# VH-VL binders against Nonsense-mediated mRNA decay protein 2 (upf2), part 40

Target 1, 242 residues: Nonsense-mediated mRNA decay protein 2 (upf2), of Schizosaccharomyces pombe (o13824r41to282)
Amino acid sequence: LKKNTAFMKRCKSSLTSENYDSFIKEIKTLSLKKFIPEITAAIVEGMMKCKATKDILSSVKIVWALNLRFSTAFTGPMLANLYCALYPNPGYSLCHESYFELKQNENEVSEKDRSSHLLKVRPLLRFLIEFWLNGVVGTPEDFVSYLPSTDSNDKKFRKPWFEEQNLKKPLVVLLFNDLMDTRFGFLLLPVLTSLVRTFSCELFTTEDFEDKETLELVNRLNPVVWRTYLRKSLNSYVDKLE
Short names: E, the ipSAE of ESMFold2; O, the ipSAE of OpenDDE; V2, 0.75 times the mean of E and O plus 0.25 times the DockQ between their complexes.

## First folded at step 19 (VH-VL; framework fv_mosunetuzumab)

Design q1 (from p4 with heavy chain F102W; at its last look DockQ between E and O 0.69; V2 from the best seeds 0.67)
Fold by ESMFold2, look of step 19:
Structure q1 (fold): chain C 242 residues (1-242), chain A 120 residues (1-120), chain B 112 residues (1-112)
Amino acid sequence: as target 1 above (242 residues)
Amino acid sequence: EVQLVQSGAEVKKPGASVKVSCKASGYTFTEYYIHWVRQAPGQGLEWIGYIWPNSGDTDYNEKFKGRATLTADTSTSTAYLELSSLRSEDTAVYYCARSLYWTEYYFDYWGQGTLVTVSS
Amino acid sequence: DIVMTQSPDSLAVSLGERATINCKSSESVLYSSNRKNYLAWYQQKPGQPPKLLIYWASTRESGVPDRFSGSGSGTDFTLTISSLQAEDVAVYYCQQYYDYPTFGQGTKVEIK
């Protein structure tokens, strides 16, 4: 029990490449099944604290190891927690003005609110894309049944992503449509530009790939049809910005 | 025109502290990370840490944790490095530098450097 | 920590000739998710701060002359100056940013 408590503490505060080997060993050896709810919450909290590329990728591998051992019993609740942390009000887009207090942008509170939202959104979006690339998640169908419900129609924790027409779309298509929502201006432009820069090949390119293995993965996860759609959406976003 | 202008040279005794400033102009101060990198005379470069000025979010090279403190004042567009418990090995030119993208910590603009000399 | 090791420590090259600087990392700096190498090169002239030349191992920063090129992947990287000019006399550093930044020890390039 003492080891399990230490494991969950490290998930919450110490998702680092230095701890990777110990995480992998403990995932293989500890009796963790009864602690999955705590582990999923702790992992999502730990993700928000990663700040170097190597630590992000090590954390993705740790999540993959948990997926191999516990399958959907882990990944379902983990993805649901990640989604709920990213969308505390599922009726709002990531760009919703209430996260940014635009009417108060001349005082410290408004700037602090924008910084706090940006600090949270950057790592969570990055991890969601990483999980998509690594096969932890493909579509909203993979975790919709694990989302919490607070009323009979589940609207409090649902977005259009979970409507029938969207359940089988690549998750990143739905995610980037939300990121490129300009109804409230360009409030997450720094996040969008960073993600486009990092994952342009996987999301937007229609060019030939040099790496055969990358091409096979990208075509499997995000077919040309959707990459073409996202490129058009990005071009529209850029045109509105100018 | 992007500029990072640092405070002047400092001479300190072992055990003292130093605070170096870095004033930014020509760009939106809160959009970029400010990093600190030092270079002992005739030697290579060593990363100290970064700050995101708007939120105060920081991270440090393990070597400097507990001795280095990074702060920023958004009203003056100025970042600060404070290094405590100085010793002769801390004699170096201290640079501020900026990076734009989260996790992509390479530096497109650098301050002119501030020489800190620690001698008895 | 990812240790960056450059070779040679010092290099003398005649004007107009090719200069080649090698950089080796103690572990791969290739980010598997996007297949990019998180490596940068800097030039530092006496009395000046470093100047960014190259990022992602091979992408030249805006305003950098085309005689500067970067190559390599994983753990082995090269900076090439195809035709050395007088103004290229400097110390050159590689730097990884796959993890928290670390720099090579530098390579001094001089005119023979």
Scores: ipSAE 0.730, ipTM 0.887, lowest interface PAE 1.2, mean pLDDT 85
Fold by OpenDDE, look of step 19:
Structure q1 (fold): chain C 242 residues (1-242), chain A 120 residues (1-120), chain B 112 residues (1-112)
Amino acid sequence: as target 1 above (242 residues)
Amino acid sequence: EVQLVQSGAEVKKPGASVKVSCKASGYTFTEYYIHWVRQAPGQGLEWIGYIWPNSGDTDYNEKFKGRATLTADTSTSTAYLELSSLRSEDTAVYYCARSLYWTEYYFDYWGQGTLVTVSS
Amino acid sequence: DIVMTQSPDSLAVSLGERATINCKSSESVLYSSNRKNYLAWYQQKPGQPPKLLIYWASTRESGVPDRFSGSGSGTDFTLTISSLQAEDVAVYYCQQYYDYPTFGQGTKVEIK
């Protein structure tokens, strides 16, 4: 029990490359099955604290190891928790402005809270994309069943929204659609810019891309139809900026 | 035009503190990270830490944890480095530098540098 | 920390000739997911801050002359100046940003 508790604590606070080997060892040896709900939540918290690419990659590998051991029993809830952290309010975009438009909390929203939300959005988005790249997640079907129907305030959550959507659409496409939603302005532009630059090949590459090795990889990950779609969306977004 | 303009040279005694400023212009201050890098005379470059002005989020080189404090004033688009308990080894040119949003820690714009001299 | 090691420490090259600077990282700075190398090159002239030349190991920063090129992957990287110009006299640094930033010790390029 002590070891399990320590493991979960490290999940929350120490998802780093330095602790990678320890995590892998523990994932192989500890009896963690009964703690999966807590572990999934802890992992999401840990993800939010990652600040270096190396740590992000290590964290992805740790999640992969957990996925290998516990399969959907872990991955489903983990993704659901990740998504809930990213979208704490149902029906809202990733834009923090929309997040804080809740009438109930409008007067309680501080600049600090907004900044805090932005800090959370960045790593979570990157992790979702990384998980997609690594085959941990593909579509909302992978986790939608694990989403709560209501939030902590007994309000409808995003599950109803998903039920009206094509659950087979790549999750990354849905994410970027939200990122490029201009209903609330261009508040997410810095985040979008960063992600576009980071994942330009995987998400926006044309068929005539010069690096054939990369192109082959990308074609396996994200069909050209979706890349074309995203590219058009991005162009439209950019046009609105000007 | 993107510009980072730093405060002037400082001369300090051992044990003292120094605060260097970096005023940013030509871009949205809150969209980029401000990093601090120092260079001792005739030596290489050493990363000190970064701040995201939007949230005040900071991280530091372990070597400088506890001594370096990074802050930012969004109203004036100015970042600050405060280094305490100065030692002779802290004598260096201190640079502020801009990095792209999130985990792209390469630096496309630099301040002109601030010489900090620590001497008895 | 990822240690960056450059070679040589100093390089003298004739005008118009090729200059080659090597950089080795103690760990791979290749991100397998996106196949990008988290490596940058800088030029620093006396009394000036470093200037970004290359990022992602091989992408030139805007305004950087074509004679500058970066290559390599994983742990071994190279900055090449295809035809050295007088204005290229400087110290060059490699820098990884796969982890928290670390720099090479620098390579001084001079005219022979």
Scores: ipSAE 0.604, ipTM 0.831, lowest interface PAE 0.8, mean pLDDT 89
ESMFold2 (binder alone), look of step 19: mean pLDDT 94; pTM 0.954

Design q2 (from p4 with heavy chain N54Y L100K; at its last look DockQ between E and O 0.71; V2 from the best seeds 0.00; counts 0 for: pae E 4.3 > 2)
Fold by ESMFold2, look of step 19:
Structure q2 (fold): chain C 242 residues (1-242), chain A 120 residues (1-120), chain B 112 residues (1-112)
Amino acid sequence: as target 1 above (242 residues)
Amino acid sequence: EVQLVQSGAEVKKPGASVKVSCKASGYTFTEYYIHWVRQAPGQGLEWIGYIWPYSGDTDYNEKFKGRATLTADTSTSTAYLELSSLRSEDTAVYYCARSKYFTEYYFDYWGQGTLVTVSS
Amino acid sequence: DIVMTQSPDSLAVSLGERATINCKSSESVLYSSNRKNYLAWYQQKPGQPPKLLIYWASTRESGVPDRFSGSGSGTDFTLTISSLQAEDVAVYYCQQYYDYPTFGQGTKVEIK
């Protein structure tokens, strides 16, 4: 049992490329099934601490290994936990100051609360896109049934992503609509610009790729109609900055 | 427009500490990362660490953990490197440099450099 | 750590001729998910800080002349100066950012 506790501690604090081989060995050998709830919580916390591209890639591969062993019994709760970490108040965009609604009942949002949230949001948004790109998640349908109950008004406290008309839409389209919602500010601009630059081909290109494998993957994940939509949305966002 | 202006040269004894400043202007200080890179005389470049001034998020090259401390003062748009327990091997020009995006740690603007000399 | 190794250590090239600098990384810096190489090139003149020339292995930074080009993928990269000018005399460094940054040892380019 000591090994299981050590495994979960490493998920929480040490998702690194240096630990990758150990993680893969442990995922294959340890009796983990009864600890999936703890593992999903720990691994989302560990994701918030990733700071280099190499560690993000290794962590995506570790998640994929857990998916291979446990399938939706792991990925469903993991994605639900990731979503809940991103959206403690999902009625608002990530940018909106009322995202910290408990604090707003006191007149103002503290800079400490905002900066703490930005620390979490930056890597978690990157991981959602990486999971979408690598096939861990495609649409909200993939994890909606694993979202925790909040109250009888679940629709009010969830993004519209989980309404019937949106369940089969590409997750990145829904995510970027929220990120580019300027009605509530530009607080995530540095994160948005980083994500746009990193994934511009997958999100915004309307031109042919020379790499046929990449073109086929991108078209399956994010059809040209949605890439065109996102390009228009980005242009509108940039115009509002000026 | 974008400028990183560093504090002047320092001469220190072994075992002392040094604190180098880097004042940023011409951009929104909190939206970009500040990195520190050093260069010993006639030698190559060595990355020390970064700070994201908005949140205070830092990380370090393992070689410097425990000796280097990166801080930032958003009210003055100034980043600081403090390096303790100085040795003669720490004699170098210390640069601050800016990176634009999370995980994209390439440096589009550099400070002029601060020579730190450690000698008996 | 990802070790970056440049060759040659120094290079003498006649004005108007091509200079070629090689950089090898100890592991791939190609991020397969987005097909980007996390590799940058810098120019450093005596008494000056480094100046960014190229990022993503082949993208020129604003204001960098067309005579500078970057190529390569994975572990093998090249900086080419197609027609060396007097102001190009400098030390050139490659740098990876796939992991935490590391730099090559530098290549000094001189006029013959």
Scores: ipSAE 0.368, ipTM 0.748, lowest interface PAE 4.3, mean pLDDT 84
Fold by OpenDDE, look of step 19:
Structure q2 (fold): chain C 242 residues (1-242), chain A 120 residues (1-120), chain B 112 residues (1-112)
Amino acid sequence: as target 1 above (242 residues)
Amino acid sequence: EVQLVQSGAEVKKPGASVKVSCKASGYTFTEYYIHWVRQAPGQGLEWIGYIWPYSGDTDYNEKFKGRATLTADTSTSTAYLELSSLRSEDTAVYYCARSKYFTEYYFDYWGQGTLVTVSS
Amino acid sequence: DIVMTQSPDSLAVSLGERATINCKSSESVLYSSNRKNYLAWYQQKPGQPPKLLIYWASTRESGVPDRFSGSGSGTDFTLTISSLQAEDVAVYYCQQYYDYPTFGQGTKVEIK
């Protein structure tokens, strides 16, 4: 029990490359099945704290190891928790302003809460994209069943709204559509630009890209149809900026 | 023109604190990260930490955690480094530097540097 | 921490000749997904801050002369000055940003 608790604590606070070997060893040896709900929540919290490429990638590998051991029993809830962290309320974009416009939850969100949300968006988006690229997640169907249907007051919450979406569309496409939603202005532009640059090859490469080795790799990761779609969406978004 | 202008040289005693400023101009302050890097005399470069003025997000080299504090004032486009419990080993030129993207910590613009001398 | 090691510590090269600086990282700084190397090169002249020369291992920063080029991948990188000029006398640093930033110890380039 002590070891399991320590594992979960590290998931929350120490998802780093330095702890990678320890995590892998523990994932192989500890009896973690009973703690999957806590682990999934903890690891999402840990993901929010990752601020280096190396740590992000190490964390992706850790999640992959957990996925290998526990399969959908872990991955589903984890992705659901990740999504919930990105979307505090259903029916709105990733933009925090849209979150505050929700009449149902007009609870006075403090400026601190708003800032904290913004801080989480970028790393979580990075992880979702990485998970998609690594085959941990493909479409919303992978985790929609694990989303809550109602909140603590039995009001419609995330799942019912999400089920109205196209669950067959790649998750990353849905995420970028939300990022490029101009209904709430261009508040997420810095986040978008960062992600576009980071994943330019994987998400936006043209079919006639000159580097054939890279193109071959990208074609395995993300079909050209979606790259074309994302490129068009991005162009449209940029046009609106001017 | 992008410019990072730092405050002047400081002389401090051991145990004291120093606060160095970095005023940014020529670009949107909130769109970039401000990093701090120091260089001891005749030595290499050491990364201290960064701040994202947009959100106030900070991260630090483990070596400086608890002793370095990074802040930013968006109204004046100024970033600050405060280093406490100064030691002789903290004698160095301290630079602010700009980076653009999350997790891409290379620096395209630098301040002129601020010499901090710690002596008894 | 990823340790960056440059070689040589100092280099004397005749004007117009090629200068080659090597940088080795203790770990790979290559992101396999996008095939980018998280490595930068800087030039620092006395009394001045470092100046960015190269990022992503091989991309020149705007305004940097063509005589500067970066190459390499994974753990081994090279900065090349194809034809050394008088104004190129400086200390050069490699820097990885795959993890939190760390710098090489620097290579002093002088004219022979």
Scores: ipSAE 0.791, ipTM 0.912, lowest interface PAE 0.6, mean pLDDT 90
ESMFold2 (binder alone), look of step 19: mean pLDDT 94; pTM 0.960

Design q3 (from n5 with heavy chain Y32S T100K F102W; at its last look DockQ between E and O 0.56; V2 from the best seeds 0.00; counts 0 for: pae E 3.2 > 2)
Fold by OpenDDE, look of step 19:
Structure q3 (fold): chain C 242 residues (1-242), chain A 120 residues (1-120), chain B 112 residues (1-112)
Amino acid sequence: as target 1 above (242 residues)
Amino acid sequence: EVQLVQSGAEVKKPGASVKVSCKASGYTFTESYIHWVRQAPGQGLEWIGWIYPYSGDTDYNEKFKGRATLTADTSTSTAYLELSSLRSEDTAVYYCARSKYWTEYYFDYWGQGTLVTVSS
Amino acid sequence: DIVMTQSPDSLAVSLGERATINCKSSESVLYSSNRKNYLAWYQQKPGQPPKLLIYWASTRESGVPDRFSGSGSGTDFTLTISSLQAEDVAVYYCQQYYDYPTFGQGTKVEIK
């Protein structure tokens, strides 16, 4: 019990490359099945604290190891918790401005609240993309059943929105659709710009890309049809920006 | 044009604290990270930490945790480095630098540097 | 921490000749999915801050002359100045940003 508790504590606070080996060892040896609900929540907290790329990638591998051991029993709830963290408000936007659609009498979201939300969104977005690229998740169908219908205040949450969507659409496409939603202006432009740069090869590479080795790799990760879709969406977004 | 302008040279006694400022202009201050890097005389470069001015979020080199404090004033587009419990080994030119993208921690713009001298 | 080691510590090259600086990381800074190397190069002249030359191991920063080029992957990287100019006299640093930023010890380039 002490070891399991320590494991969960580290998931929350020490999800880093430095602790990678320890995590892998513990994932293989500890009896964690009964603690999966706590672990999934702890992992999401840990992910939110990741800063360096190395830590993020190490954490992706840790999550992959947990997925390998516990399969959907872990991955489903984990992704659900991740989305709950990503979309903390009863709205469906990554922006806090969605609050205004839900409550007529609520004051403007404070700068502090907005800052806090953006801080949470960035690492989680990277994780979601990495999870998709590494086969941890593909489509919303993989985790939608684990999403709550309402938030802690019994307000409409993300699940109803997903139920109205094509659950077979790649998760990354849905993410970028949200990022490029201009209904709330261009608040996410800095976030989007960095992600586009970081994942340009995986998500936006053209079919006639010169580096054949890279193209072959990318084709295995993300079919050209979705890359084309994302490129068109991005172009449309940029046009609106100008 | 992006510019980072730092405060002037400082001379401090061991055990004292120093606070260096970095005023940013030419871009949206809240959309990029400000990093701090120091360079001892004739030595290489050492990363101290970064701050995201929009949220005030920070991260530090383990070596400086507890001694370095990064802050930012969004109203004046100014970042600050405070280093406490100064030692002779802290004598260095301190630079602020910008990283444009939060996923890429390389530095495209630098301040002119602030010499901090710690001597008895 | 990822340790960055440059070689040589100092280099004297004739004007118009090629200058080559090597940088080795203690572990790979390559992300295999997109083959991007989290590696940057800087130029620092006396009394000035470092100036960014290269990022992603081989991409030149805007305004950087074509004579500067970066190459390499994984743990071994090279900065090349194809034709050394007088204004290129400086100390050059490699820097990884795969983990928390760390720099090489620097290479001083002088005119022979």
Scores: ipSAE 0.794, ipTM 0.900, lowest interface PAE 0.7, mean pLDDT 90
Fold by ESMFold2, look of step 19:
Parts: C-alpha cells; sequence; structure tokens
Structure q3 (fold): chain C 242 residues (1-242), chain A 120 residues (1-120), chain B 112 residues (1-112)
C-alpha cells in the first residue's frame, strides 16, 4: 500500500518525462484497481502542473498505459474528472458568468479574472484535445455516465450534461463551439489562439496529409465534415473579432 | 507596439546580488510569459527561467535554482530578475524576452539587454 | 537537457550566394501529437538582442524576408539564406522548445 500511495503522490506532483519509465513499470506491476478514483483525481492535478511540451507528451503516454491496463474503468472517471474541472455543473459554458462576476459596477470581465480563468482552462482543454488525438476520448458517451447524476431531483442539477444530439458529436467540436462563443466578447481568445496554432491541421484542415497512417487516424477521429464545420466556425469568429 | 525596456548596466562585486527590471508595454502583461536569458561576452545564449506574471508561477534552469528569483509587479507591468551570490562567471548581458503561449517557449520580443559586470 | 549543436561555427559567403547553417539536437524535438518540430531560429547582430526568424522549424515570422527559410525534422535542421545580403552579417542561433529552452552555440555568418 505504501507503493500505491507513493504512486498516487507522483501522479499528483511528478508527472514528468524523467519519471516516465518508472510510471510505466509501476502501471504494469502494482495492484491499482481499488485506487482508480484517487489516481484519476491525482492525474488531473498533475496534468495541470505540466510546464513543458515534453512533459505533456509523457503524461499522455502514462494515461494511455493506464487505459491499456484498465480500459474504461480508468478512462471514464479520468475524463469525467477533467470535464468537471472545466464545467462544474450542467448548463455551464467556459464563458459562464460564474467564472467572471467581479464588481458591483462592472459589465465586463476584469484582466485579473480573465487571467485566472486562462490558468485553469489552458491545461484542461489541452489535455482533452491530446486525449482525443490519441483515441482516449471520442464523444461525450465515453464518460457521461461517470458525471454526477442529473436526474436525482436535486435542484442543483436540473439540466442534462449533454442534449441527446450532442452525445454523438466529437467532444472537440463541442469544446471549440464553447471556446468560440462570443456571448461575453472574446474572453478566451488567447486560449483559442494557442490551441488553433498547436492543432490546426488535426482540427480544421480539409487538406490531405502526406502520411497515410496519420490521415486515416485523423479522418476516423474527426471526419472531414466536422473539420469543415470547425473551420467555418473559426472563420466566423475571426470575422466578428475584426 | 510591443516593447520590453530593461534597467541600466550594473557593476557588482562577487557575493553581491543584482536586480534587473524589464518593463513591458503594448500587450496584456498577464497573458504572456517573461523569460530571462543571459549571454556572456562573446558567448552564446543561456536560458535562466520564466515567470507567468499574473500567478507569479515560475520555473528555472536547474543551474540557477537557489540563486535566481523571478518576480513580477502587475500594477507596473514590470518583471524582475534577482541573481544572488554573484560570481565572476555571471558577467553577462541579461535579456528579458516574451513568449506568448504556454509551452511554446520561443521568444518573439526581447528587451535591449542589461550588462551585469561582476569583478573585484 | 536537449543539447543543440550548430555547424559550422563560422561561415564566409559571397554577397548574393547561398548560406546554409545546420543544427542538430541530441534528441528529437518533433511532437508526435501535432507533428510539429519545436525549433526556432534567431539572428543576432552586434550590440543587439536576438531577433526571431523562424519557429516550428519552417514557419517564417512576420516581417522576415523570404530569403530566409528553415527545413528539417526530428533532430536535423537547416537555416538557408538563399541570397546573402550585407545586412545578414550576424550570428545565427537555433533553439529548441520541446523541453525548456536550449540554444545552439551560434554560427557567425560573414561576407567572403
Amino acid sequence: as target 1 above (242 residues)
Amino acid sequence: EVQLVQSGAEVKKPGASVKVSCKASGYTFTESYIHWVRQAPGQGLEWIGWIYPYSGDTDYNEKFKGRATLTADTSTSTAYLELSSLRSEDTAVYYCARSKYWTEYYFDYWGQGTLVTVSS
Amino acid sequence: DIVMTQSPDSLAVSLGERATINCKSSESVLYSSNRKNYLAWYQQKPGQPPKLLIYWASTRESGVPDRFSGSGSGTDFTLTISSLQAEDVAVYYCQQYYDYPTFGQGTKVEIK
């Protein structure tokens, strides 16, 4: 049990490329099944502490190793934890007023609140997209059953997490629709810009890739129809900005 | 117009500390990273660390941990590098530089540099 | 740390001729998720800070002349100045950002 506790602490604080080999060895050998809820929470915290691209890749590979061993018993709760870190309740959007309300006399989000929101949103969205690219998540159906219940007659959860028609859409499409929501202006523009710069080919291009393996994977994960949709949405967003 | 304007040259004795400032203008100070990079006379470039000004979050090249302290004052849009326990090999031009996006640590704007000379 | 090694250390080229600078990293800087190379090139003239030329190995920064181009992938990268101009006399540095930044030792380009 000491080894399991140490493993979870490293997930929370030491999710780094330098520790990658140790993580892979422990995932193959430790008895972790009873600790999956703690591991999913620890990994979400650890992912938010990644500071360099190399560590992000190592974290994605560690998650993939856990997926290989535990399948949906791990990925379902892990994805639900990530999603709830972005969306604490049904009906929330990334631009919801609960993130931004500051002062009695202001109608706009302050620079401090925008920057605080950017700190929270950046790593969470980045990892959801990374997990989409690696096949860990496709649609909300992959994790929605692990989210807090919406049908318990609790006044706090009167809306479903996802409308039925959205359960079948690629998660990245839903996330980018929310990111491109101009309801409160362009408050998440820095996050959107960073993600577009990083993943433009995978999410927005309709051009063929030279690598057949990559093209087939991208088409399976995000069909041309959705990439075309996202590109049109991005163009509309840019037009409103100008 | 993005600008990074640094404080003037300094001369220090071994064992002292130095604090170099970098005032940013022309962009939202809290949305970008400020990095510090030094260049010994006639030598190449060496990364020291970064600060994310809003949160005060920092990280450092291991070589400088324990001696370098990065801070930022968001009210004045100014970043600071403090380097303590100075040695003669710390003689260099110290640059601040901006990177715009998390994990994309390449530098689109640089300060003019601050020469720090450490000699007896 | 990822070590960046440039070659040559110094290069003399006639005006209007091609200058080629090589950069090799001790490990791959290609990020598999997006297939981008996390490599940048800088120009530094005497008494000035470095100036960004290229990022993602081949993407030219705005305002950088078309004669500058970057190529390569993984561990091997090249900066090419297709027709050297007098104002291109400088030291050129490659830099990786796959991990925390490290720079090549620099390549001094001079007019022959």
Scores: ipSAE 0.484, ipTM 0.786, lowest interface PAE 3.2, mean pLDDT 85
ESMFold2 (binder alone), look of step 19: mean pLDDT 95; pTM 0.962

